# Ledger of designs, part 23: VHH binders against Protein disulfide-isomerase A5 (PDIA5)

Target 1, 129 residues: Protein disulfide-isomerase A5 (PDIA5), of Homo sapiens (Human) (q14554r378to506)
Amino acid sequence: WMQNPEAPPPPEPTWEEQQTSVLHLVGDNFRETLKKKKHTLVMFYAPWCPHCKKVIPHFTATADAFKDDRKIACAAVDCVKDKNQDLCQQEAVKGYPTFHYYHYGKFAEKYDSDRTELGFTNYIRALRE
Below, E stands for the ipSAE of ESMFold2; O stands for the ipSAE of OpenDDE; V2 stands for 0.75 times the mean of E and O plus 0.25 times the DockQ between their complexes.

## First folded at step 19 (VHH; framework vhh_7sr4_2)

Design p1 (from n3 with S52T; at its last look DockQ between E and O 0.93; V2 from the best seeds 0.75)
Fold by OpenDDE, look of step 20:
Structure p1 (fold): chain B 129 residues (1-129), chain A 122 residues (1-122)
Amino acid sequence: as target 1 above (129 residues)
Amino acid sequence: EVKLVESGGGLVQPGGSLRLSCAASGFTFSMYDMGWYRQTPGKQRDLVADITSGGSTKYGDSVKGRFTISRDNTKNTVYLQMNSLKPEDTAVYYCARQWGADVTGKWLYDHWGQGTQVTVSS
């Protein structure tokens, strides 16, 4: 007769809390980290954005595919965090998700192709050639 | 190249029905939310309906209960079934790909079709 309300399930870990090959960057380490990589594809995202949520698995898989290449990195910036707002503005992020390609830390171009693992992978492979 | 091509527009009498189609190509269709918009000369383009990649739908107030948006990912096509058409539904209807949201949560679109004319007149 006494309803024992089950405790709500623990919140799912955030993308940043998950152990992936994606480099989660913040304002303090963004530039320095990118400088160390020949090719970096950065996803600027908002956790609340359903478009971001949809792409995250594909981007994560891409990061994993290139995890053994020291010259390549897939990184992400949570633009909703207060500490990253300036960074996202500086990088001219106008919407989520936004994908930027950096070459040795310098902005090269916006990635505007397919937001799939295949799309990202093909793009990065092309950069290596 | 991303391409959206609308079809199915035409002239109908009030109370009639039309089914619009939007054929998409050049991208992974199933990964994107899609929307239908309409525009009359001199006015802004208004959202008619949108559908998420997962199939969730939203409608403009003026078309609720009369219009149905759907999609077939196997055909890379989004549809707009328009029933009980009214003269005020007369407009050019556009298909659009929703690519994201701005910092405020407003949905952003990056590709549009050429549009298809829908005319409702007695």
Scores: ipSAE 0.782, ipTM 0.877, lowest interface PAE 0.5, mean pLDDT 95
Fold by ESMFold2, look of step 20:
Structure p1 (fold): chain B 129 residues (1-129), chain A 122 residues (1-122)
Amino acid sequence: as target 1 above (129 residues)
Amino acid sequence: EVKLVESGGGLVQPGGSLRLSCAASGFTFSMYDMGWYRQTPGKQRDLVADITSGGSTKYGDSVKGRFTISRDNTKNTVYLQMNSLKPEDTAVYYCARQWGADVTGKWLYDHWGQGTQVTVSS
């Protein structure tokens, strides 16, 4: 029975704490931020939801793929945070994950297609037309 | 188009066994959790078993120890092995895709197969 005096591993950073191309929005800046983008795909999520956790790498890779197009944003809203709960209710988010497409800040449609990087990137490429 | 197709149902004597299959297409199967539900006429659908994309399972109380859910992500298929069948297991069995959770943490399902009839009678 040997002890090893090794520091515990550091906790993994949250998605919001990671340095990615995803715009992490809150209720206070959601509308203003989206109005400045021609195309925004928003992921409404809960950190505890396994379905959200599976999609996060795909959504993050999608944001990275469009990082140099200033007209496009991939954004995320953590609906568990108190400051975001009114926003998620106003946007009628009934479950996680939910994906909404906004055109210059105006809700256009719900995204219900495949939840992979390819699915997201194909959708966004079609919007650039 | 998301499609779920059940097969393997039929008539069986009490104590017998059946294996149900659910063939999935039109989506990235390995990204989703899956479940089997059953329904008798005039009743709501009851959970039989759930399986996560990583293989973790959960069973309804009435089938625990008798039924086994499994999946093969390379064949896009979910299975339900049903052993020691009882007349009370008579129902239409549905395969379902779990897409997320509601705000209270309850699982949400968005696609269901057409169902396969299982009849257990002496």
Scores: ipSAE 0.595, ipTM 0.785, lowest interface PAE 1.1, mean pLDDT 90
ESMFold2, look of step 19: ipSAE 0.587; ipTM 0.782
ESMFold2 (binder alone), look of step 19: mean pLDDT 81; pTM 0.789
OpenDDE, look of step 19: ipSAE 0.775; ipTM 0.873
ESMFold2 (binder alone), look of step 20: mean pLDDT 81; pTM 0.793

Design p2 (from p1 with H111Y; at its last look DockQ between E and O 0.77; V2 from the best seeds 0.71)
Fold by OpenDDE, look of step 19:
Structure p2 (fold): chain B 129 residues (1-129), chain A 122 residues (1-122)
Amino acid sequence: as target 1 above (129 residues)
Amino acid sequence: EVKLVESGGGLVQPGGSLRLSCAASGFTFSMYDMGWYRQTPGKQRDLVADITSGGSTKYGDSVKGRFTISRDNTKNTVYLQMNSLKPEDTAVYYCARQWGADVTGKWLYDYWGQGTQVTVSS
């Protein structure tokens, strides 16, 4: 008589689990990885943040657009992970999402422009000039 | 440059209606949640209503059932329809862009309009 509750759908893969051109970084490899790239745009995010969720596709697309440029990288740091909390604090992340531009691993500036593929792409292109 | 410009405020009798508009420019409007706040002199700014980029809405308790927040992404505009206005609704109303959340999950706003005065008086 009782309807079998439908099993909840399997959880969607996390951003990190998805095969993209985004470099998912942690505290152990963050600085070393950034030093190897002339230009790195880093997204500091929280998986639970709806604002982050909205931007992720755009950031991912941007990463893909520059995947063949060895000097450019798009990276992401999950600040909710315990192992990344210190890193996020050190990088002065006060909210999500936060975007930082690094030049050969050195913090250059915060990205505060449009959170779209076009915005990110334009920004990175300008950095190359 | 990010810009928010409110309009539609004015003087209205109790029980009357106003429709506020907030014209946004300088960013991809459809990517952001938007909100309306109100403030009276000497008091804190209070949330009136917010709307997500997906159209989900939330209202302050005092305006539920009377106010409606909506948005038109084609016009880069967020609206606040205010019905059954009361004297206590008198305030400067501000439009705001919600950009994210802090580490505790509190919503953060980064840009505000100059505000529009709403006065409800007999």
Scores: ipSAE 0.779, ipTM 0.874, lowest interface PAE 0.5, mean pLDDT 95
Fold by ESMFold2, look of step 19:
Structure p2 (fold): chain B 129 residues (1-129), chain A 122 residues (1-122)
Amino acid sequence: as target 1 above (129 residues)
Amino acid sequence: EVKLVESGGGLVQPGGSLRLSCAASGFTFSMYDMGWYRQTPGKQRDLVADITSGGSTKYGDSVKGRFTISRDNTKNTVYLQMNSLKPEDTAVYYCARQWGADVTGKWLYDYWGQGTQVTVSS
């Protein structure tokens, strides 16, 4: 469908407002939260980016698939928020979406594989093994 | 491994037609937007056409009405139908995968094919 360009879109909850299994982080809590998790996959994104919008259902489903494993987190950082811009620069995010894997809060590698639920879940399962 | 392989280039007379194909492998094709770019020696790559995963298209001004981009997600293939070819269309044509946008909103491409030569001449 097409939205009317002269009117605001209908009220829809943002990804952060949808209360999913995804941990939505900001600069103030990013490091502390990640230190508590053996494995965290972080999606750095911009809400306006259509490439991010396509991945959001897949990343959300991945978070849900691991919701009962307390050692694993799927987290997201909205790089458009002013309080996150320094974090996204520090993490060397040059484009959206960007996916990083962290081990107990330490950057380990960039995720460059398939951006589907299957791609994400296979990656995380391999880390557990 | 992500691979993009262009084919269908060649020599054609002005007014003629060519159809380019880009075979994609190593990724979930339906999750990505795709584009065709062209480059004349000594110049920057120019946008020819983009197509979203959902089929929405955009064209460079010089090719509107003459070129048609399409995709077949079941065959992991992007096509460029080029009609009413002109000598100015002579270039190497590249297929590219669009993965995202930078902070300014500029589209970002991470994989490019090897290119296929299109030559329009008498």
Scores: ipSAE 0.599, ipTM 0.785, lowest interface PAE 1.1, mean pLDDT 90
ESMFold2 (binder alone), look of step 19: mean pLDDT 80; pTM 0.789

Design p3 (from p1 with Y32W; at its last look DockQ between E and O 0.90; V2 from the best seeds 0.72)
Fold by ESMFold2, look of step 19:
Structure p3 (fold): chain B 129 residues (1-129), chain A 122 residues (1-122)
Amino acid sequence: as target 1 above (129 residues)
Amino acid sequence: EVKLVESGGGLVQPGGSLRLSCAASGFTFSMWDMGWYRQTPGKQRDLVADITSGGSTKYGDSVKGRFTISRDNTKNTVYLQMNSLKPEDTAVYYCARQWGADVTGKWLYDHWGQGTQVTVSS
């Protein structure tokens, strides 16, 4: 029989496995991590959701744009993971994606503006003022 | 401020054609899935057609083969070409923006236009 000349490509890394400036949080560390940041924008998501997949590059670029500002975090919570289901329920996440702004760990408002890097960065710059 | 404005409705004879337009503003249109829905008095809104940001389409069973949804991302506009119109197509037609999915995978919509009336009658 003939040799198999090509193996399938390796699976792509998940968003969490990509080493980006996004803080990937779980139920156990969510609240303590947020309390240490003046401003946190959190994306609650499901990996299977096409609406989330379209936003991930924009949110990731936003996190990178603010990586040197220690007062700001862009964080993500995968609501499909079992360890995060209580957190997503407590935060009243009804659909994906959902974006929340927290001030020193305290929920302040939902973000419902444009889901582009520019939309996110404009919002965060306004918070710094 | 998200705005969706429908146009192109009117009175037409059975077998005729109409083209609806939905002008969108206040958001990055090319990122969003869009749809057309219709409503007759006393009934819930029914899916007519939807189109993804990438151009994939889906149609309600009663309009397949007669209606075509399309989009032009350079004009921020969604279109509905309606051919072979029937009296049962009489309804208010709404443009809608799809924002996400719930935990079961059901699509969620956050913005609707004011609607445009289509009346098919001899």
Scores: ipSAE 0.527, ipTM 0.752, lowest interface PAE 1.3, mean pLDDT 90
Fold by OpenDDE, look of step 19:
Structure p3 (fold): chain B 129 residues (1-129), chain A 122 residues (1-122)
Amino acid sequence: as target 1 above (129 residues)
Amino acid sequence: EVKLVESGGGLVQPGGSLRLSCAASGFTFSMWDMGWYRQTPGKQRDLVADITSGGSTKYGDSVKGRFTISRDNTKNTVYLQMNSLKPEDTAVYYCARQWGADVTGKWLYDHWGQGTQVTVSS
């Protein structure tokens, strides 16, 4: 008589689990990875943050747009992971999402412009000039 | 440059209505959550209503059923329809852009308008 509750749909793959051009970094490889790139835009995020969820597709698309440029990288750090908490604190992340630009691994500035593919792309293009 | 400009405030009788507008520029409006706050002199700024980029709304307890927040992405504008106004609604109303959340999940705002005065008085 009792209707079997429909099993919840399987969870969607995490951003990290998806095959994209975004470099998902952790505390152990963050600095070393950044040093190898002339320009890196890093998204510090929380998976639960709706603001992050909105931007992720745009950031991913941006990463893909520059995937063939060896000097440029788009990276992401999940600040909710225990192993990344220290990193996020060290990088002065106060909220999500936060975008930092690094030049050969050195913090240059916070990206505080438009959170669209076009915005990110324009920013990175300007960095190349 | 990000800019928010409120309008539509004024003097109204109790029970009256006003419609506030907030014109946004300098960013892709449709991607951002927006909110209305109000503040009286010497008091903290309180949430009146917020609306997500997807159109989900939330209201302060004191304005539920009377106020309606909406947005028109084609006009880069967020609105606050205020009905059944009360003297207690008298305040400066501010439009704000919600940029994210802190580590605890608290919503963060980064840009505010200059505010518009709403006065409800007989």
Scores: ipSAE 0.780, ipTM 0.878, lowest interface PAE 0.4, mean pLDDT 95
ESMFold2 (binder alone), look of step 19: mean pLDDT 80; pTM 0.786

Design p4 (from p1 with V103L; at its last look DockQ between E and O 0.96; V2 from the best seeds 0.71)
Fold by OpenDDE, look of step 19:
Structure p4 (fold): chain B 129 residues (1-129), chain A 122 residues (1-122)
Amino acid sequence: as target 1 above (129 residues)
Amino acid sequence: EVKLVESGGGLVQPGGSLRLSCAASGFTFSMYDMGWYRQTPGKQRDLVADITSGGSTKYGDSVKGRFTISRDNTKNTVYLQMNSLKPEDTAVYYCARQWGADLTGKWLYDHWGQGTQVTVSS
C-alpha cells in the first residue's frame, strides 16, 4: 500500500527552447551574426546560475522591445555547452552573467549597469543616438 | 553609481545586541543578493551571512542562531541583527552586493561598503 512517489514534473523548457527574440548563438555563428548588427548586446550565461535565471526575463523582454529594429540584437551564449567554451574564453568571460556590447561584431565594452529591462533598454537606446 | 553604506556599529557588552543596516543605491536592489562580511586587521574577510533576492538566507557557522540577515526592498536596505554578541564578533562589518558566479560556481561580489566597526568588550 505504499504510495508511488509522484513523478517529478517535466523540466521546464530551456531558455534556448523558448521562442523569444533573443538570438542564441554558438561558436560557429557568433562572429558572423554579430557582424550583421550595428548594435548587439550579448549575455554570456550559465543555465545553473541563479543570477542568470533572474536576469533572463529582463533580457528577453529587452530583446522583444527591439525585435523590429534590424540594426539591434540581443543575443545569448550558453557558456556551459562544450561547443561554446572556447568562445566564452575568447570573449574573456570570467563570471556569469556577463554582458558585452558589440558594434558590428567588434567588442566595444562590457555592460555593467542595471540588469533590468529598463537598464538594458536605456543602454541600447543610448547606443542608437 | 553603486553605493553601499553601512551603519549601526558600535561598542557593546558581551551578550548585547546590535542591528546593522546597509543602505544601497545606484542599482535595482531587489535584483541582487546581498551579504555581510566581517574582517579583523591582518585577517581575511569572512562571510557572516547572505540573503538572496528571494529571501533565502545563509549564515557562517560561528553566528548561526545569533545573527539574522534580512532585507527591505522598499527601503533598499539589508540588515544584520546581531544578538548574544561575543568578544570574538569584534570586527569591521561590510555589506556587499553579490553579482554572479565564477566559472566554477563560486559566488562573486563586486561592491562593498566602507564598513562599520563592531566592538564587543566588557
Scores: ipSAE 0.748, ipTM 0.856, lowest interface PAE 0.5, mean pLDDT 95
Fold by ESMFold2, look of step 19:
Structure p4 (fold): chain B 129 residues (1-129), chain A 122 residues (1-122)
Amino acid sequence: as target 1 above (129 residues)
Amino acid sequence: EVKLVESGGGLVQPGGSLRLSCAASGFTFSMYDMGWYRQTPGKQRDLVADITSGGSTKYGDSVKGRFTISRDNTKNTVYLQMNSLKPEDTAVYYCARQWGADLTGKWLYDHWGQGTQVTVSS
């Protein structure tokens, strides 16, 4: 008779479980939360997508760089979660990652520039001017 | 401006070898996965090979063991070494930038080169 294998190591924290400056949003709170910020850059993502995984440290560092500016948020929406399905469809997300800029909660444009911390921070600095 | 420029195509006899290059500019090359596709007139583009930014590779079934994709992030270049070429490999070969995945998990490409012709004829 075979002995059961040992329990696996504890899972690493997910991006949304980490204590970062990124604001993790859901369909129920997305609109009201964004309306309180002058500038929000939102990353729509899927946790399984390697393209998203490559950008996450850059986006996280960007959020940290602006953490003291109350008018700015870097937010993320996990489009795989059932509770976010309607939101991601409403925002016309066709693939991962997708980056949208919102001004006081109103969609303004897609972000299609470089997906590095420098690319994100230069974009946000230009918005503050 | 994102730009992908293929080179290295040509005419070769069956069993021969050819090396394709794709020079990339206008983006942070090391942040993107890249691929080679091929197309004959009237048909859809077929996957030849792709390579992640970290160097992991995948190949189409018909080219496994004969073709090798590689990249040089210091030169912003993707390569395709093609050995043991067959007449069935005759096509225009395209370099492509992979930016993401769709809702079903299939890869999405947003930029393509103009292509380079490979012709294998006895």
Scores: ipSAE 0.505, ipTM 0.749, lowest interface PAE 1.6, mean pLDDT 90
ESMFold2 (binder alone), look of step 19: mean pLDDT 80; pTM 0.788

Design p5 (from n6 with I108F; at its last look DockQ between E and O 0.89; V2 from the best seeds 0.00; counts 0 for: pae E 2.3 > 2)
Fold by OpenDDE, look of step 19:
Structure p5 (fold): chain B 129 residues (1-129), chain A 122 residues (1-122)
Amino acid sequence: as target 1 above (129 residues)
Amino acid sequence: EVKLVESGGGLVQPGGSLRLSCAASGFTFSMYDMGWYRQTPGKQRDLVADITSGGSTKYGDSVKGRFTISRDNTKNTVYLQMNSLKPEDTAVYYCARQWGADVTGKWFYDHWGQGTQVTVSS
């Protein structure tokens, strides 16, 4: 008589669990990884942030677009993880999402332009010129 | 360049109606949550209404049931339909683009229009 409760759907894979061209960085490898790239655009994000969720596909697509360029990287830092909290603070992350451009590992500027694939792609292309 | 331009403000009698428009440019409008704020001289700017990119809406308590926020992504425009206007609704109304959340989870806006004056007076 009593219907068995339907099992909850399996949790969706996290962004980090997905196979993309985005470099998911943590405090231990952040600096070293960035130093190896001429241009790195880093997305600091919180998984719970709906704004981050909306941008993630665009950022991922951007990373894929430049995956064959060894000098360019798109990276992400989950600031909610305990191990990344210090890193996010050090990088002066005040909100989510935050986008920073690094040149050979050195902070260059905050990205404040359109947070779409086209926006990111245009920005990175301009950096190459 | 991100630009927000409000229009539709003016003088109206109590009980009257106005429809504000905010024309957005310089960014992918459909990707962003938008909001309306209002401010009177010497007072803080208060949220009137916001609408997500998906169309979900939220209203300040004082305007619930009277105001309606909507958007047309084909026109890059957000609207505020204001009905049953009261003298206390008199303010400069600002359109704003919501960027995200601070580290505590509070939403924040990063761009504002110049505002449009709404005056409700008999």
Scores: ipSAE 0.718, ipTM 0.848, lowest interface PAE 0.6, mean pLDDT 95
Fold by ESMFold2, look of step 19:
Structure p5 (fold): chain B 129 residues (1-129), chain A 122 residues (1-122)
Amino acid sequence: as target 1 above (129 residues)
Amino acid sequence: EVKLVESGGGLVQPGGSLRLSCAASGFTFSMYDMGWYRQTPGKQRDLVADITSGGSTKYGDSVKGRFTISRDNTKNTVYLQMNSLKPEDTAVYYCARQWGADVTGKWFYDHWGQGTQVTVSS
């Protein structure tokens, strides 16, 4: 488990590479994955965007809070990846971050409320009612 | 409901000072970068100063060295200290919340206050 002391330290894992409860989706699996979920909140983001970086811990904590409910997903799409650019255009993503709510894979509304764990969590709890 | 309320404008002589305040409510203030812009009639809004949630600042060229932006996250307030005021600083000053970046990477602001008038006249 010890690193080679003569090599530079490895870069920190990206959000996608971290082991969290967030579902990291790509254009190939987006629709299929969302159709199987009653409620999905999707964060469309760019890794370079400081505004996205501030929200990531809050969105990640939200995903963890609902990890035991198999009908709920918190998902993320990296719009900078080539494989995702068509998807982000199709979903009309105009800026980062953008949050969409999907009901069984169907777009329902944009999430424009507070970008904190409490904001996301309250929103999802209201959907479960 | 997001609200930004500016105050502290007024009439001042050249060389004078004013301090503007922007009281923010309806959102988690510490999560957002904030800015001050100004506008004269017939012109587009110009950047005066930006401040990140972490306190890093940027200034427009015409105000650098004279104006200081600051924030107090415990009071949800952004300040603009304006020193050595010139007639060219006469404008309506707007507080703005920075939402994010568009797909081209440019920053954009989604909420603006109503503005506060600053008039510098001898």
Scores: ipSAE 0.325, ipTM 0.654, lowest interface PAE 2.3, mean pLDDT 89
ESMFold2 (binder alone), look of step 19: mean pLDDT 80; pTM 0.788

Design p6 (from p1 with A101S; at its last look DockQ between E and O 0.86; V2 from the best seeds 0.66)
Fold by ESMFold2, look of step 19:
Structure p6 (fold): chain B 129 residues (1-129), chain A 122 residues (1-122)
Amino acid sequence: as target 1 above (129 residues)
Amino acid sequence: EVKLVESGGGLVQPGGSLRLSCAASGFTFSMYDMGWYRQTPGKQRDLVADITSGGSTKYGDSVKGRFTISRDNTKNTVYLQMNSLKPEDTAVYYCARQWGSDVTGKWLYDHWGQGTQVTVSS
C-alpha cells in the first residue's frame, strides 16, 4: 500500500554555497578578515535583488581572476541576514548592490564604475600599481 | 559618463499617438533595468512603465493597455509607444536607469534623462 514517488530535485545552491573564490563574510568576521588584506572589494547585496543576481557572475569571475594574489580579496556580505544588518548599517549601505573598496580594512571609496568583470578587474589592477 | 537622451515628445491631439525613444550610452546597457517616468508641475514623478534587461514589463494603472515599453539591447535604446493619448498624459517624460533596490524592495534609480515634453491638447 506504500508508494515512493520520485523525490523532487534538490534545491539549487546559493551563491554562498557555491565553491568560488569569493569570501562570504558576516558581521563578526568582516573587520578581522579585511585587516589582513591590502585590497578588498566588497559587494553588499540581497539574494532577492535582480540587479545583484546579474552582477554575481561578473563579481565571481573577478574573484577567480585574483585568487592567487593573497593581498587581494573579493568579498560579499548578504545584508538580508539578521547577523549582518548592523554591519550593513554601519557601512551606510542604503541599496543593493553596493561596492566598497577597503585598504587593510579601512574604507577608502565606493566603487561606482561598470559592473562587469572587466570593470572590476581594471579597477583592482590599478590599485596594485 | 552615463548618458540618457530622450526624444520623440511633442504636441498631439487627444486620441493620438507618440513614440518616445531613450538613447543610452556610457554603460553596459544589457546589465540594467530601465523605466519611463512622468512629471507634471508641482507633483512627484510617477511610474509610467519599466522593463527588465530580459524584457519583462510593468505599467502604471493609468496607462495600462495604451502604452507599450520596449527595448533594443543592440541599439542601447528604450522605447515608449503611447497610444490613445489623453489630456491627463500631458507631462515631461523621463527615461531612468534602475541600479538596485533599497531594503524594502523599492527600485532605485541613479540616472535620469533631461526629459521630453508631451502635450495632449485639443
Scores: ipSAE 0.462, ipTM 0.720, lowest interface PAE 1.8, mean pLDDT 90
Fold by OpenDDE, look of step 19:
Structure p6 (fold): chain B 129 residues (1-129), chain A 122 residues (1-122)
Amino acid sequence: as target 1 above (129 residues)
Amino acid sequence: EVKLVESGGGLVQPGGSLRLSCAASGFTFSMYDMGWYRQTPGKQRDLVADITSGGSTKYGDSVKGRFTISRDNTKNTVYLQMNSLKPEDTAVYYCARQWGSDVTGKWLYDHWGQGTQVTVSS
């Protein structure tokens, strides 16, 4: 009469599986996608990183805030994926999360400010000026 | 500008207690894990305790049961309650902001306070 352990709940959808305004990029489309945007803020992340998990909602909200601006994009790269490892290395990602600002696909600077929706939004707004 | 300012250090007798405070500014405090480290001259800086943004805590083996790390997000402050202090606890104590993980999962810190001296001596 041993009770069967309850099956664990199904895993939550990954960030990439969620339909958001965030552009999930890989090595094959990273450069081409960035070149089409005047301003792109890219989050390099690892799904297992608790710091990344904490920031993801804020970054997602930011992406949504600018979803109607064709010149602006918020993108994410999963550095844990095998196909993205070279890209993350090339972009000098040393830890997670890392945020890079690109101007028409060219690396401009690392974003080191506040990791909140307000922080990201303020930063992007400043870029438009 | 990110700023961390420690306070509460001083001279105390063995068996005594101190409470350190670290006042944070220049960032959204509640979004970050915080930690306390200590260092003596000529030695490496060692983790004393850390606390996640969610309140989970971890302690160095030498301070378990004696020290308690806590935080007040309304005050942007992290605390270190140090009880049953020992001479070997003498060090400069530093507050640090944990910003992320390296590619191997090691925690990374990016900002430190100036430190506060704790001296335990009879």
Scores: ipSAE 0.728, ipTM 0.850, lowest interface PAE 0.5, mean pLDDT 95
ESMFold2 (binder alone), look of step 19: mean pLDDT 81; pTM 0.790

